# VH-VL binders against Protection of telomeres protein 1c (POT1C), part 2

Target 1, 144 residues: Protection of telomeres protein 1c (POT1C), of Arabidopsis thaliana (Mouse-ear cress) (a9jty4)
Amino acid sequence: MAKKRDSPKLIKIKDAIKLINQEVSLIGIVLEQREPKQCRNNDWICTLRIIDDTYPSPGLTVNVYSRTLEQLPQIKNHDDMILFTRIKMQTFDSGKRVNAACSRWVSSFALFEGEDLILHADEDTSAVFVWDGTDAPPASILAK

## First folded at step 5 (VH-VL)

Design A8 (from A1 with heavy chain I104W; framework fv_teclistamab)
Fold by ESMFold2-Fast, scan of step 5:
Structure A8 (fold): chain C 144 residues (1-144), chain A 129 residues (1-129), chain B 108 residues (1-108)
Amino acid sequence: as target 1 above (144 residues)
Amino acid sequence: QLQLQESGPGLVKPSETLSLTCTVSGGSISSSSYYWGWIRQPPGKGLEWIGEIYYSGSTYYNPSLKSRVTISVDTSKNQFSLKLSSVTAADTAVYYCAREGVTWEYDSSGYEVTYFDYWGQGTLVTVSS
Amino acid sequence: SYVLTQPPSVSVAPGQTARITCGGNNIGSKSVHWYQQPPGQAPVVVVYDDSDRPSGIPERFSGSNSGNTATLTISRVEAGDEAVYYCQVWDSSSDHYVFGGGTKLTVL
């Protein structure tokens, strides 16, 4: 039984880092992507650092989880944009540092490649949505 | 401040069981954020991971040692312990206990990246008759 | 079993950059941690999860990991950096931590 999920409001990274243990949605510029790795539970993970106009380098670290390597973000160009939906803000290093987790069960991401938006849905849908248009994706892509 | 202190006999006879205890002070062993491990170093050689334990009692052991190793935890004493059976001269080493910290936690995925963020000072155990 | 290969020694002059490698099959798919062990002392983590630094570790320490090689880079080397450096990964296929053999950094 699927539950209704509304698209949350997009916020800036400066505001997101205040919302520890809460789910946020945001858009950032990819500053760096680490090579994908296998987790202890055999999921795949890649780590991104993202920035926006309120939060510059070194940026916010986001860990993206997937069952398969192919469903992880594939960043082709430096400074590509990414939309994260319902990622969880967390602390680490004894509460001194902040990062975010993009879960394969509740979170989603979408890459902006030129004017195209490619949405990698959570693993239950695994659908790729191609969006071509303005700076904002269609509401139907953000709502699940 | 966190401190880890190894204790136990510094000399063990061949074929006997090596027993060490790590006492944790300045922090709780029953935290979900940490595993607790043992690493050893034979004189003049490198580091070898022995195993680790979570406060729930879940363990991971080095496959090369697993038939001889038991790690246990006593949350009421804030201690964890190592038993290594049937020792030989090859088990002579400095034994370290260490805390294994989670870099971040995500409950939905179950993923953890862990590393040893605090080490005890080490205790030399010599296996000799 | 999974094996990590490190050079036994690296020598650098003060102020220069030291690079210590850790070789392993497809090590880029694993998280690499680096420990510094000064003579007669317990190890201290200097880099974890490929490139992150613990609080209190100087920015001179950095790491990278891709393909079959991970690298610990120590810039502006100081005499106090003399130690044996160990790389470490978790091998998911056998559920255990593997250490490299260690690299002795000598500052001449």
Scores: ipSAE 0.013, ipTM 0.587, lowest interface PAE 8.0, mean pLDDT 81

Design La (from L09 with heavy chain Q106Y; framework fv_lumrotatug)
Fold by ESMFold2-Fast, scan of step 5:
Structure La (fold): chain C 144 residues (1-144), chain A 122 residues (1-122), chain B 107 residues (1-107)
Amino acid sequence: as target 1 above (144 residues)
Amino acid sequence: QVQLQESGPGLVKPSETLSLTCTVSGFSLSSYYIHWLRQPPGKGLEWIGVIYDSGSTDYNPSLKSRVTISKDTSKSQVSLKLSSVTAADTAVYYCARSPDYDEFLYGWFDPWGQGTLVTVSS
Amino acid sequence: EIVMTQSPPTLSLSPGERVTLSCRASQSVSSYLVWYQQKPGQAPRLLISDASTRATSIPARFSGSGSGTDYTLTISSLQPEDFAVYYCQQYDNWPYTFGQGTKVEIK
């Protein structure tokens, strides 16, 4: 019900992995997706591994939460592009591993379908993004 | 279904090592993270540490110098050792599982073991 | 470490009343906030994860809200089985930390 009026600034994955316990926004290429699972809190979760120009295979693991199965990323091809906004960087295993959480409370994602960027947000979250488009174009961010 | 059960001595003498075992059933320790937590009588909860699927560990900085968590995956057991105990270590000790989604460590606990009371007294 | 402060320490209520419990963090925990219920002699039971997501089997009368540093657990109509101690916990930053608890007791 509450709106968040943040205009996300995109960073590269190599820089995101240094921002442990902080929220970041970034664009990546989907390298792999795992089959969605339903958890005990009635949410659905799926795991993606993403790469960009600065962070190759095996990539960054992102766990995406959604209220419904239909609202999880619908990745059609390995090389589909995805935008994540305000995902939280985490470290674990004594700092040896890094991943990110795309929480339905503060995070969102958008998929590129041809030239269109489609924003996906959980229907019952209180988090709503205002995207100014300045840092959204994948060509301008991933090409650099 | 999924269960966790703590066991170990209910009484430990000051300066000795507290040793507890958590036995799990209904899932594999190679796929989940197990945490130890404690609660002194009438007080709040404190997170002690975690052992990951890899066998690596992380500990609360307040306890790190005294705590060791280990596991035996073939026996479905996780062990907690806390050295140089004092009366301040008297508490109910719990083991608990965090949700597992590949590599993400979620910070909520479900299920929990029933807990085991450890009293430090001479 | 992040310090979690719960208020009030004790709340005396009658069945049917609306209950509001507060949890405040010393810094933003970005909605990575969990609520547990604990009855005497029992382990804590998960109620709410990620500030407002009810756990499986938890009645609809329980709801969580809040963001940043301030969070609330609400029980819309208190039932006899709801008399317990309630704890909040953050997992935004390591180490994980808990509030001191709010005891909801019969008036």
Scores: ipSAE 0.018, ipTM 0.620, lowest interface PAE 5.9, mean pLDDT 81

Design Lb (from L09 with heavy chain Q106F; framework fv_lumrotatug)
Fold by ESMFold2-Fast, scan of step 5:
Structure Lb (fold): chain C 144 residues (1-144), chain A 122 residues (1-122), chain B 107 residues (1-107)
Amino acid sequence: as target 1 above (144 residues)
Amino acid sequence: QVQLQESGPGLVKPSETLSLTCTVSGFSLSSYYIHWLRQPPGKGLEWIGVIYDSGSTDYNPSLKSRVTISKDTSKSQVSLKLSSVTAADTAVYYCARSPDYDEFLFGWFDPWGQGTLVTVSS
Amino acid sequence: EIVMTQSPPTLSLSPGERVTLSCRASQSVSSYLVWYQQKPGQAPRLLISDASTRATSIPARFSGSGSGTDYTLTISSLQPEDFAVYYCQQYDNWPYTFGQGTKVEIK
């Protein structure tokens, strides 16, 4: 399956939170999305909170950076699934809190919308790839 | 009108504690992280530590045993204490801001205070 | 800790010239790299974040590029106000670390 070969190797959120300062790829269900904000450098930031079957509410906070509003995740429904590729795990507040950063340079995301998985690449490449779901999705995408 | 201003004694004796205050205006310390950095004359910058919106702190491992950062949100002030100083601690000390999001990803600083020179000498 | 090395230490140029400043990390910093400008007696000023994102109010003549361990800051046409020391900083790994600086001075 050509489409499945383009999917990154995935880990669970419970394992990702142990990999501080490392890049991970994972799938989560979107619990919450904050309104996008514009940063001082004109980048836009969107904050999501995600869960999976190993890491429940309140979930993992992921901050997504983009040059434009349109390139940020467009979450249509509560409980939509999102795939993150090479997001950076971080710790702060004296190690008490863990979150992740999805940067436009090294990271990417893809939204699971019904049978379609839409991959959003760095805005400089303007690349959008669609996985139509007709092939069996990876088991990790289906796992809660 | 966002501003940070460092203040404190310009001279400290070896073995004593260096104490500085950063006073902020135009924003709340409940909404931003404040960092301390330093720059010895004619040399590069060194990150000292940060105080988060929560009041928790993280310090550069090279300085961890000697540094304490604290804040008083009601007074809009952040304090730095560095114990057991030596001539190597002579530097311009800066406080600087990073945005308060649910993260510490913004690893860049804007704005900065103007800096205050601290000389360690007997 | 990650060691940041900048080159050259000093660069003497005339207004109008193109200049490229180098910053190298002891290990990959994954484009989590920042450039600052510092003039004598002043605090550093943010120029570029995330290797290539220009900060608000920074002129288009400033651009950043690079990935992995090797990064550059380019000034396409040097203006009199651009003579300063330039520092790079990584935020890929804690603690945050800075280069030693490159001084751009008038020839």
Scores: ipSAE 0.014, ipTM 0.571, lowest interface PAE 7.1, mean pLDDT 80

Design Lc (from L09 with light chain D50E; framework fv_lumrotatug)
Fold by ESMFold2-Fast, scan of step 5:
Structure Lc (fold): chain C 144 residues (1-144), chain A 122 residues (1-122), chain B 107 residues (1-107)
Amino acid sequence: as target 1 above (144 residues)
Amino acid sequence: QVQLQESGPGLVKPSETLSLTCTVSGFSLSSYYIHWLRQPPGKGLEWIGVIYDSGSTDYNPSLKSRVTISKDTSKSQVSLKLSSVTAADTAVYYCARSPDYDEFLQGWFDPWGQGTLVTVSS
Amino acid sequence: EIVMTQSPPTLSLSPGERVTLSCRASQSVSSYLVWYQQKPGQAPRLLISEASTRATSIPARFSGSGSGTDYTLTISSLQPEDFAVYYCQQYDNWPYTFGQGTKVEIK
């Protein structure tokens, strides 16, 4: 059997934007999703903007890379919740802009959708999740 | 049909300012990031800097005091100026595009211009 | 800055041979690693991005692998047009840095 991985340490977006060139794990609400595009390297990319209680609109831009279109986050509703693990914080435009990259090799995501069935969650949780890892997400990240 | 092409003087005297232009076609500079790179004879590649869709710039710290990158979006041109040149600045200079995403800087380059050799000599 | 070291400096090979080129970073670059091919008088050509993602139009004989500080580019069966200099580049941290190159030449 495969050895179980440790759960990611979650931080707030306000703290993540200070950790330039570092990998962070965080949870946010999807504010906007741009139409997926296919890159010259044949990967698919979609761009999300996410917010949390420490970092409001316009939010943090996260670019998600996948080999196939169907493996990109499938955001069905505004305000769906997403967990990112080990996304890389980057700065550009002379330090004026900060974004994050969710790489298919290092990073992962789990999507929580408010309109779908919830399993083994408290009454304060109204999301369904898809875990892209070997560990189930901690109960604390299921709460909105 | 996407292309980048460098142009400018092939010979610059020591202490003068090196000035190059990159002309792009098949895309808009309002939507892409353009980088300058160089390759001295017999050496590897060195990243010089980037100009973003916004017109802001970032430079390699080793060159920051001497480098200015600017653009004229209406002419589809990006300019590189490198001041106080010495023989160590002799290189083939390239402009290149990073991938075409809004609000994201990726660190690989495709396509590249063909390059232009600049020799610093009296 | 992150220092990229390629080995060997030169490989002398015949068509049909398998080629493995190495690239080492002075610190982890988290698979933010690119491979380029450069022929004399030409600009570099993108081969592999994100350590293992082959670029559009690049033949399947080219493959990339690795993680952390150690990366490899493999050409499964060397063709005459593959004789060139190969460079690796990291984009994990500013400034972007390149290796010194590995020259693949005909024996």
Scores: ipSAE 0.016, ipTM 0.623, lowest interface PAE 6.5, mean pLDDT 81

Design Ld (from L09 with heavy chain D58Y; framework fv_lumrotatug)
Fold by ESMFold2-Fast, scan of step 5:
Structure Ld (fold): chain C 144 residues (1-144), chain A 122 residues (1-122), chain B 107 residues (1-107)
Amino acid sequence: as target 1 above (144 residues)
Amino acid sequence: QVQLQESGPGLVKPSETLSLTCTVSGFSLSSYYIHWLRQPPGKGLEWIGVIYDSGSTYYNPSLKSRVTISKDTSKSQVSLKLSSVTAADTAVYYCARSPDYDEFLQGWFDPWGQGTLVTVSS
Amino acid sequence: EIVMTQSPPTLSLSPGERVTLSCRASQSVSSYLVWYQQKPGQAPRLLISDASTRATSIPARFSGSGSGTDYTLTISSLQPEDFAVYYCQQYDNWPYTFGQGTKVEIK
């Protein structure tokens, strides 16, 4: 028997930064994407900065981890929207600064390119949030 | 002891390709990122590009069409080639190491090579 | 690209004086800011990373502070060996960019 995990609730970035060491799901506009790099464990990492209507520039830094370069977010345009599911909020710089980790084990992302939704999930697909088309579009979620 | 040392011709003619080598010791190129930077006489510093431990590269967009960075991990060498040089490319060229971490690349340079002056003149 | 502006261009000071050097970014660099010291004929030397983290072997008189777009390097009591050019650098966004430097010279 296969049982789907409940869809995570989307929250705003202003609220997410308070939930240190917790998993959050959120949507944002991509301000920038850095070139992918390899970590010492040979995973690939790319770093994004995202904003929403509650948390402007410089935004929230999200480090996205993947085993392969091809599975990292492919951001085509400035201001593309990205949905993150179950990313982990964390601190660095002796607890002074906050970022988030999009782990290949529990997290996923979905990228909006125009009207197309491109979904990328880790190998545990029970963690994936799927936009069912009956809810408001991403811009409406940011407006809340 | 960790060291980086730049080498290559001190004079390059206009329109030719500038070619430099950075030789590293005391660490493996399979575990670190190497950057090239330059400083024209009496001016500030400019970042040229990086080569990752994987061999992937990223270049400053202002130089991207003319720059190639490569490495030979077995020889502990990183090379820089800059094509179609002009007098504006006259500078001290540095190679430098940056650390990496599980969370993200740290973007500070330590150590640096001593630098090598390249003059572009006829 | 992010433009880094340092001020003042030159400071003429005597040993023992307190020094403050300013670095301003054209947009927020999220404390991903580095300070270097460069003496004539030498490569730059790392002083401060992540706006306020002093590098190994750097004397306690050097400190960094700031956030967002505005950063400061402070030398609490200037020593003779501190006369040099100081550069700030951001690594928040590609390409990495440097300020034009502040020269700290003997009066």
Scores: ipSAE 0.014, ipTM 0.525, lowest interface PAE 7.9, mean pLDDT 80

Design Le (from L09 with heavy chain D58N Q106Y; framework fv_lumrotatug)
Fold by ESMFold2-Fast, scan of step 5:
Parts: C-alpha cells; structure tokens; sequence
Structure Le (fold): chain C 144 residues (1-144), chain A 122 residues (1-122), chain B 107 residues (1-107)
C-alpha cells in the first residue's frame, strides 16, 4: 500500500458540520474539557468542546482517543487553542446532532499555549499529518 | 416499536439473590448499551450498571461486589443479578437503553422499561 | 462521585405559569446533563439531553439551559399534564448520578 503525506486544508467548524462521515482539519478554542477517562477498549478518552468564529457555545464536541494518558491534550488554560487534523465528523440522535472523533490512528492534534505550538505525535506516526504552518494562524479564527 | 420489559420475582427473601430479566424488541443488543437503574418507593433514582454492545460491563462502585449483568443477544435479553439482598434493596428496577457509543459521551436513557417492583421481605 | 442537587424540592403552581427548575453539580459536568419527567407509577421520560437538546415528541414549552455546574429546566406555560417530578442527571463522569428531584404540583 502506498502511503501519502499531505497538508490538509483547514476549514471552519460551520463548514465541518456539513461534512458528515468525512475527515476534516480545523482549529478552535477549547471551551470545556472533560477529565480523561479510560474507556472499555482500554483507550484513554478526552472530550473537548471547541468553538471558533463561525460556531459559538455550546460548540463542537470532539472525542480524542489515545493509547496512553500522556498523549491526550493537556489543556492548561481556559481558552487554549487546539488544531485538529483528519478528525472524523459523525452524527447521532437520528442525524440531528454532530460530533467528531480524533482517532489515534489517522488523526492528530497540536495545542497552542499562548504563543507556543505544542505538537503531539500520533501513536502510528506513518498516518500523522505534517502541519506546514502556512494555512492559518490562530489569531485569524479568534472572534468574540 | 422499540420496547424494553423487565420481569422476575416480585418477592425475594433477605440474603438471597435478586434475579431480573430485561427483554428488548425493535432493536438489536449488538447496537445499544443497556443499563439497570432502581428507585426505592418514594425516593430518587440510582444507576446500577451497564452492559455494552461488546458484552463488557461496568458497575456502580457502591454495588460492584454484589452485581452481575449479562446478556444473550440471540434471545434479546439482559439479566441483572444482585446477591445478598436486604430490605434496602426494595425498589422498582428499570432497564433502559443508551446509544452504542462510549457511555461517557451519550449517557442519556431512552427508552426505559416500565419497571418491576422487587420487595425484599421474609 | 458527582453530587447533583435540585432546587426547590417542591413547586406549587397553577396552569399557565412559567416555571424554572434548578440543578447544580458539585463539579463541572461540561453540559453532559439530562432532564427527565416522572409521573406516579410510570418510568422516567427523557425531556432534554446534552443540557439543551429537546427529545423527540417533547413540546416546545420545555427548554434546557446552563453550563459548568449550573443548569435549568424551563416550562414556559405549565399545562395540566406537566404536573410531575423532574430529575436531572449527569453523564460527565462515572458513575452516573441523579438529583433528588423537584416535584411540580397543583397549587
């Protein structure tokens, strides 16, 4: 199987919620974070709600899965920004509600802490997006 | 129609094992999580435990040493066993459905069975 | 475990009145909050999930709001069939926990 590395285009959350069953890349402000828990398949799960200038509170729920606790997002400050790559949009409640899954196999994330971009490696590095940093700075999506 | 129906003995003696069955119709147990809950007469609700689509279980820590939940997907049945019962276990017992995602993400119950009263008395 | 506290314990009201029920969690439940209605002799009925999402077949007069630790259920114009006990429930953390209920009764 040939493996490709590319630079997925960042889209806004308003556009992402229309792309059901598709993988999207986006950046948002962390509105709320659930304490990490270990789920039934022994993966660790961290649930975030994120917002951007097109999609306000209560925001988009993103479920982040990781093999270890250390690889989950470490949100230190309220309103930290997070970049997600290749998260899968999905529906529930008879198609009436939308959330996203950040899988440890094909998805990745990077946390913005102040002016620092902290990249967190996926468990399977061969499937990780390589962010080129040119598509959009965090400030371009911040709106209050 | 989607339905859940609890059944089992309405009277259980102290120190014995309470055994209930939840029979489901209109959906597959391979696609949903089933929970057991109880409500003592005139009191509030308490979550007992869940059985996942995979057959794995999780129990309320307050009851974990006494509770076993199991299922037979071919018969569309989920069972609850609660050992060493006392008068404090007298309650209406409910089974209820939640979506087949991680319980931390989709932890509401819809629908519920009608409930079955279990009285623990000699 | 997360402790859910509902207030007031009882509300005595007349049809047509607006009612607001409160639910407070001992720690943030991140909008993973559910409201149920229960009438005597019946199983609880799902009203609102995910703090503000109204369940199918639930009338528009029911609405949920709130975030963090504080949540409310509002009935904009109380109907005779709305006299019942209302429970809130969190699913942010295991084990799932319920409030003690608020009884809405005829004045």
Amino acid sequence: as target 1 above (144 residues)
Amino acid sequence: QVQLQESGPGLVKPSETLSLTCTVSGFSLSSYYIHWLRQPPGKGLEWIGVIYDSGSTNYNPSLKSRVTISKDTSKSQVSLKLSSVTAADTAVYYCARSPDYDEFLYGWFDPWGQGTLVTVSS
Amino acid sequence: EIVMTQSPPTLSLSPGERVTLSCRASQSVSSYLVWYQQKPGQAPRLLISDASTRATSIPARFSGSGSGTDYTLTISSLQPEDFAVYYCQQYDNWPYTFGQGTKVEIK
Scores: ipSAE 0.015, ipTM 0.590, lowest interface PAE 6.3, mean pLDDT 80

Design Lf (from L09 with heavy chain Y32D R97T; framework fv_lumrotatug)
Fold by ESMFold2-Fast, scan of step 5:
Structure Lf (fold): chain C 144 residues (1-144), chain A 122 residues (1-122), chain B 107 residues (1-107)
Amino acid sequence: as target 1 above (144 residues)
Amino acid sequence: QVQLQESGPGLVKPSETLSLTCTVSGFSLSSDYIHWLRQPPGKGLEWIGVIYDSGSTDYNPSLKSRVTISKDTSKSQVSLKLSSVTAADTAVYYCATSPDYDEFLQGWFDPWGQGTLVTVSS
Amino acid sequence: EIVMTQSPPTLSLSPGERVTLSCRASQSVSSYLVWYQQKPGQAPRLLISDASTRATSIPARFSGSGSGTDYTLTISSLQPEDFAVYYCQQYDNWPYTFGQGTKVEIK
């Protein structure tokens, strides 16, 4: 059988914004999704703002990169939950602004739509995490 | 079409301040970032620094004590000043932008200006 | 700072040959790796970003691969216009750093 990965060590967004240049895993609620755009390098990017119980609106900006439109997060309902695995925290503007990159090589994401868990992985994503429904994400991680 | 063009004196004397201007067209400095890079003749590339849409700057630690980047958004111009120059500062100087996708600074550069050669000599 | 080392320094090849260029980082750059092509008298041109993503208008003969500390740029069949210097660059950690370049020249 395929080698299973343990559940990711999840942190809250308020703690993630302090881990600049480090990879973090976290769960948030999608507050906003912008239209996907094609980059000059032919990659597709979509930008999400996510929130949790420690980091409200306007939320953390996460840029998700993929080779194809179909592999980007397909947010059907606003307020859907998303799990990000090994996204890279970045700072710019002399440390005043923080965002995160969900890259094809290192990062992955999974969408939670009602009782279903939808896992979307880029072609080069190395880490894949699946929840079997018995380990639903704690409600305390999410904004109420 | 986005374009960048460097300009300034091609000769600077040792100990003086090197001053260059990058003029941008096809986009706004209110929403984009400009980087300066340099390449000594026959050698590799060195990143000098960046000015953000906010006007804040970040510089390569190796040059931080001598470098200042500023902008005039109304003129679509970014300036680079490098003080106390020596022969080691002889290089082609480039300005470039990086993609700014919804508040994310990518670390690759495209497009670049054509570059301007600055020779430090007495 | 992260040190980028390219090898070999120079490759002498004929058109039609397969070219493999190496770039090694002093620590993992997590595929935040860029390749540029530079011809004499010109600014560098973006070829590949994120280790393997070809830029717009870059021919399919160019491909990038690698992870961690070791990255490769491959040109499947060298064309006359491909003779140039190639640079790798990391953007995993600040400050951004470049390799010293590999010159691909006519045999």
Scores: ipSAE 0.022, ipTM 0.631, lowest interface PAE 6.3, mean pLDDT 81

Design Lg (from L09 with heavy chain L105Y; framework fv_lumrotatug)
Fold by ESMFold2-Fast, scan of step 5:
Structure Lg (fold): chain C 144 residues (1-144), chain A 122 residues (1-122), chain B 107 residues (1-107)
Amino acid sequence: as target 1 above (144 residues)
Amino acid sequence: QVQLQESGPGLVKPSETLSLTCTVSGFSLSSYYIHWLRQPPGKGLEWIGVIYDSGSTDYNPSLKSRVTISKDTSKSQVSLKLSSVTAADTAVYYCARSPDYDEFYQGWFDPWGQGTLVTVSS
Amino acid sequence: EIVMTQSPPTLSLSPGERVTLSCRASQSVSSYLVWYQQKPGQAPRLLISDASTRATSIPARFSGSGSGTDYTLTISSLQPEDFAVYYCQQYDNWPYTFGQGTKVEIK
């Protein structure tokens, strides 16, 4: 499968952490992944920490929500890149800390595995888009 | 093994400041949230406040003007100070840990300390 | 604040009986609800989180259900070690609040 989509407007994590309660699109390298679990309404949650060249370790925590285990990011525990589209920046700890929510309703993600780009779409589209490297990923996605 | 243990004076005089310490073992205070709760004899539980891994705090609005929670990560200790105490502050005081999660998933407590009874009396 | 109301206040039962405990919130708590067990002289013990998720090591006879404002803890066959006070707690909104407890005692 070779599917091409419009590139989202990507920002760096350093800029994203300033955009509280806003939806952002960004790319990062996965530092760690927590084991998925069911936390509410039988939704599955997976927690990732990501970094980029503007925001190093410990990185930005992203909570990814899905109705099924299969639709959560399948990170192979090496420095894979992940693109998040329309994740919501939020605060916790009395507004002192920032994380992001990747909602099954409005958000999506894409994994960079070697030459492949896998896009997991919102559940309402129920589509997984795979780029096999034949159509090169947009430069704005690969630049971080 | 993960453990929390409360300590401090069992008797405090009215109008004075109640001071308690929670000592933790088996985990780092730089990675977890610690809560204080209390239970008057024969009554239900009341949440007092939390100290986050960052050192920031949130308090129950009913107690906010009188309560201070702080920590010393190098000593693995969290402290609770409650000022201007009255007989209504007589309770078993507990410290407890919430899961390592964002704020919507930190709302259950496990493990708990054993609790320490504080009586406010002259 | 959200007010949690538990009923009944006390249940007098024999081992082997089914126990049903009720917890009602003054507004929806979106299944962000926790059940604890407390025995005399002990700290509360986590039983159920997220309305229906059993904690590690909790026997299968304990189950939680409910949504919105109404929640139930069920013990399918009461064992001698289950005589205790049970509390519900919400964490949908600050401050966290608890019910007044239901005491399950030996008949």
Scores: ipSAE 0.014, ipTM 0.534, lowest interface PAE 7.6, mean pLDDT 79

Design Lh (from L09 with heavy chain F104W Q106Y; framework fv_lumrotatug)
Fold by ESMFold2-Fast, scan of step 5:
Structure Lh (fold): chain C 144 residues (1-144), chain A 122 residues (1-122), chain B 107 residues (1-107)
Amino acid sequence: as target 1 above (144 residues)
Amino acid sequence: QVQLQESGPGLVKPSETLSLTCTVSGFSLSSYYIHWLRQPPGKGLEWIGVIYDSGSTDYNPSLKSRVTISKDTSKSQVSLKLSSVTAADTAVYYCARSPDYDEWLYGWFDPWGQGTLVTVSS
Amino acid sequence: EIVMTQSPPTLSLSPGERVTLSCRASQSVSSYLVWYQQKPGQAPRLLISDASTRATSIPARFSGSGSGTDYTLTISSLQPEDFAVYYCQQYDNWPYTFGQGTKVEIK
């Protein structure tokens, strides 16, 4: 009935910063989270900086967009891990600055709590999935 | 409160440099991106370029060799210079703001200046 | 560059009618699509951002939909003040590009 969806390939941040205007999936440790703010179109945005073993501090800036405040990443502890799926890499300021956008239409995130990874859809319909971290997360947030 | 206003000569001769100023109020140029766009009479819109909060610029590749955008933050002014103009450069020229710099992925323009018509004619 | 094509070029309609305007991109723009309204002698006005998000001051009769390469702006019940030219714009890739516009005029 429905088309199959494959799990995105996970890459390291070192490789992601080279893939400008492309969608990437990656796992990082949350180094910093900024206070959420509301855009003029009434979407909410929060900004994270993430690191991994290939890309240390100051890390990669990821802007996360959501229709509601509650659907944004809820970072509970320093050094929480987060999985981003199909975030878009982009340069601006004449190619001097690199960041990524986690948009509510094509992207998603999953927050790692201890040994569990909780998947949050950053789209109009939020879903929470717990993943045990032993293999790749589900290809679809709707796969139940 | 937030406003943009274009100004400059309405007539430029072929081969000369078109020079326009966008004066902003209600916000600081050190915190926002300003774009230049144009619209030939009866036709659609074309994006010319942007000046970032940092003062760096990006231009439409089709115009890059002829365009310079600069700013004077203390005067709240952004300038557009387009060299070697021809009749094809006749258009209403707009300056516009993109959303706060933290929202660079949301590439829409609001507010816009009212626009200024520049005619290239001998 | 991404080429944006709007159709039809002109629509002649009466107040109260439902109208749909089409915008097609030469490649996927991933819903990074904006709609503007422009009246004669005025600057464009933001209507819809990100394909379907209505700007805060814009009446509920305006809605946007679509994904990939095909997008639609709908006005559910055309009002006299809605007669204008409508433009779509993509911001998925540099340079930003606009369609040629659809003129909505009185029948």
Scores: ipSAE 0.014, ipTM 0.586, lowest interface PAE 7.3, mean pLDDT 80

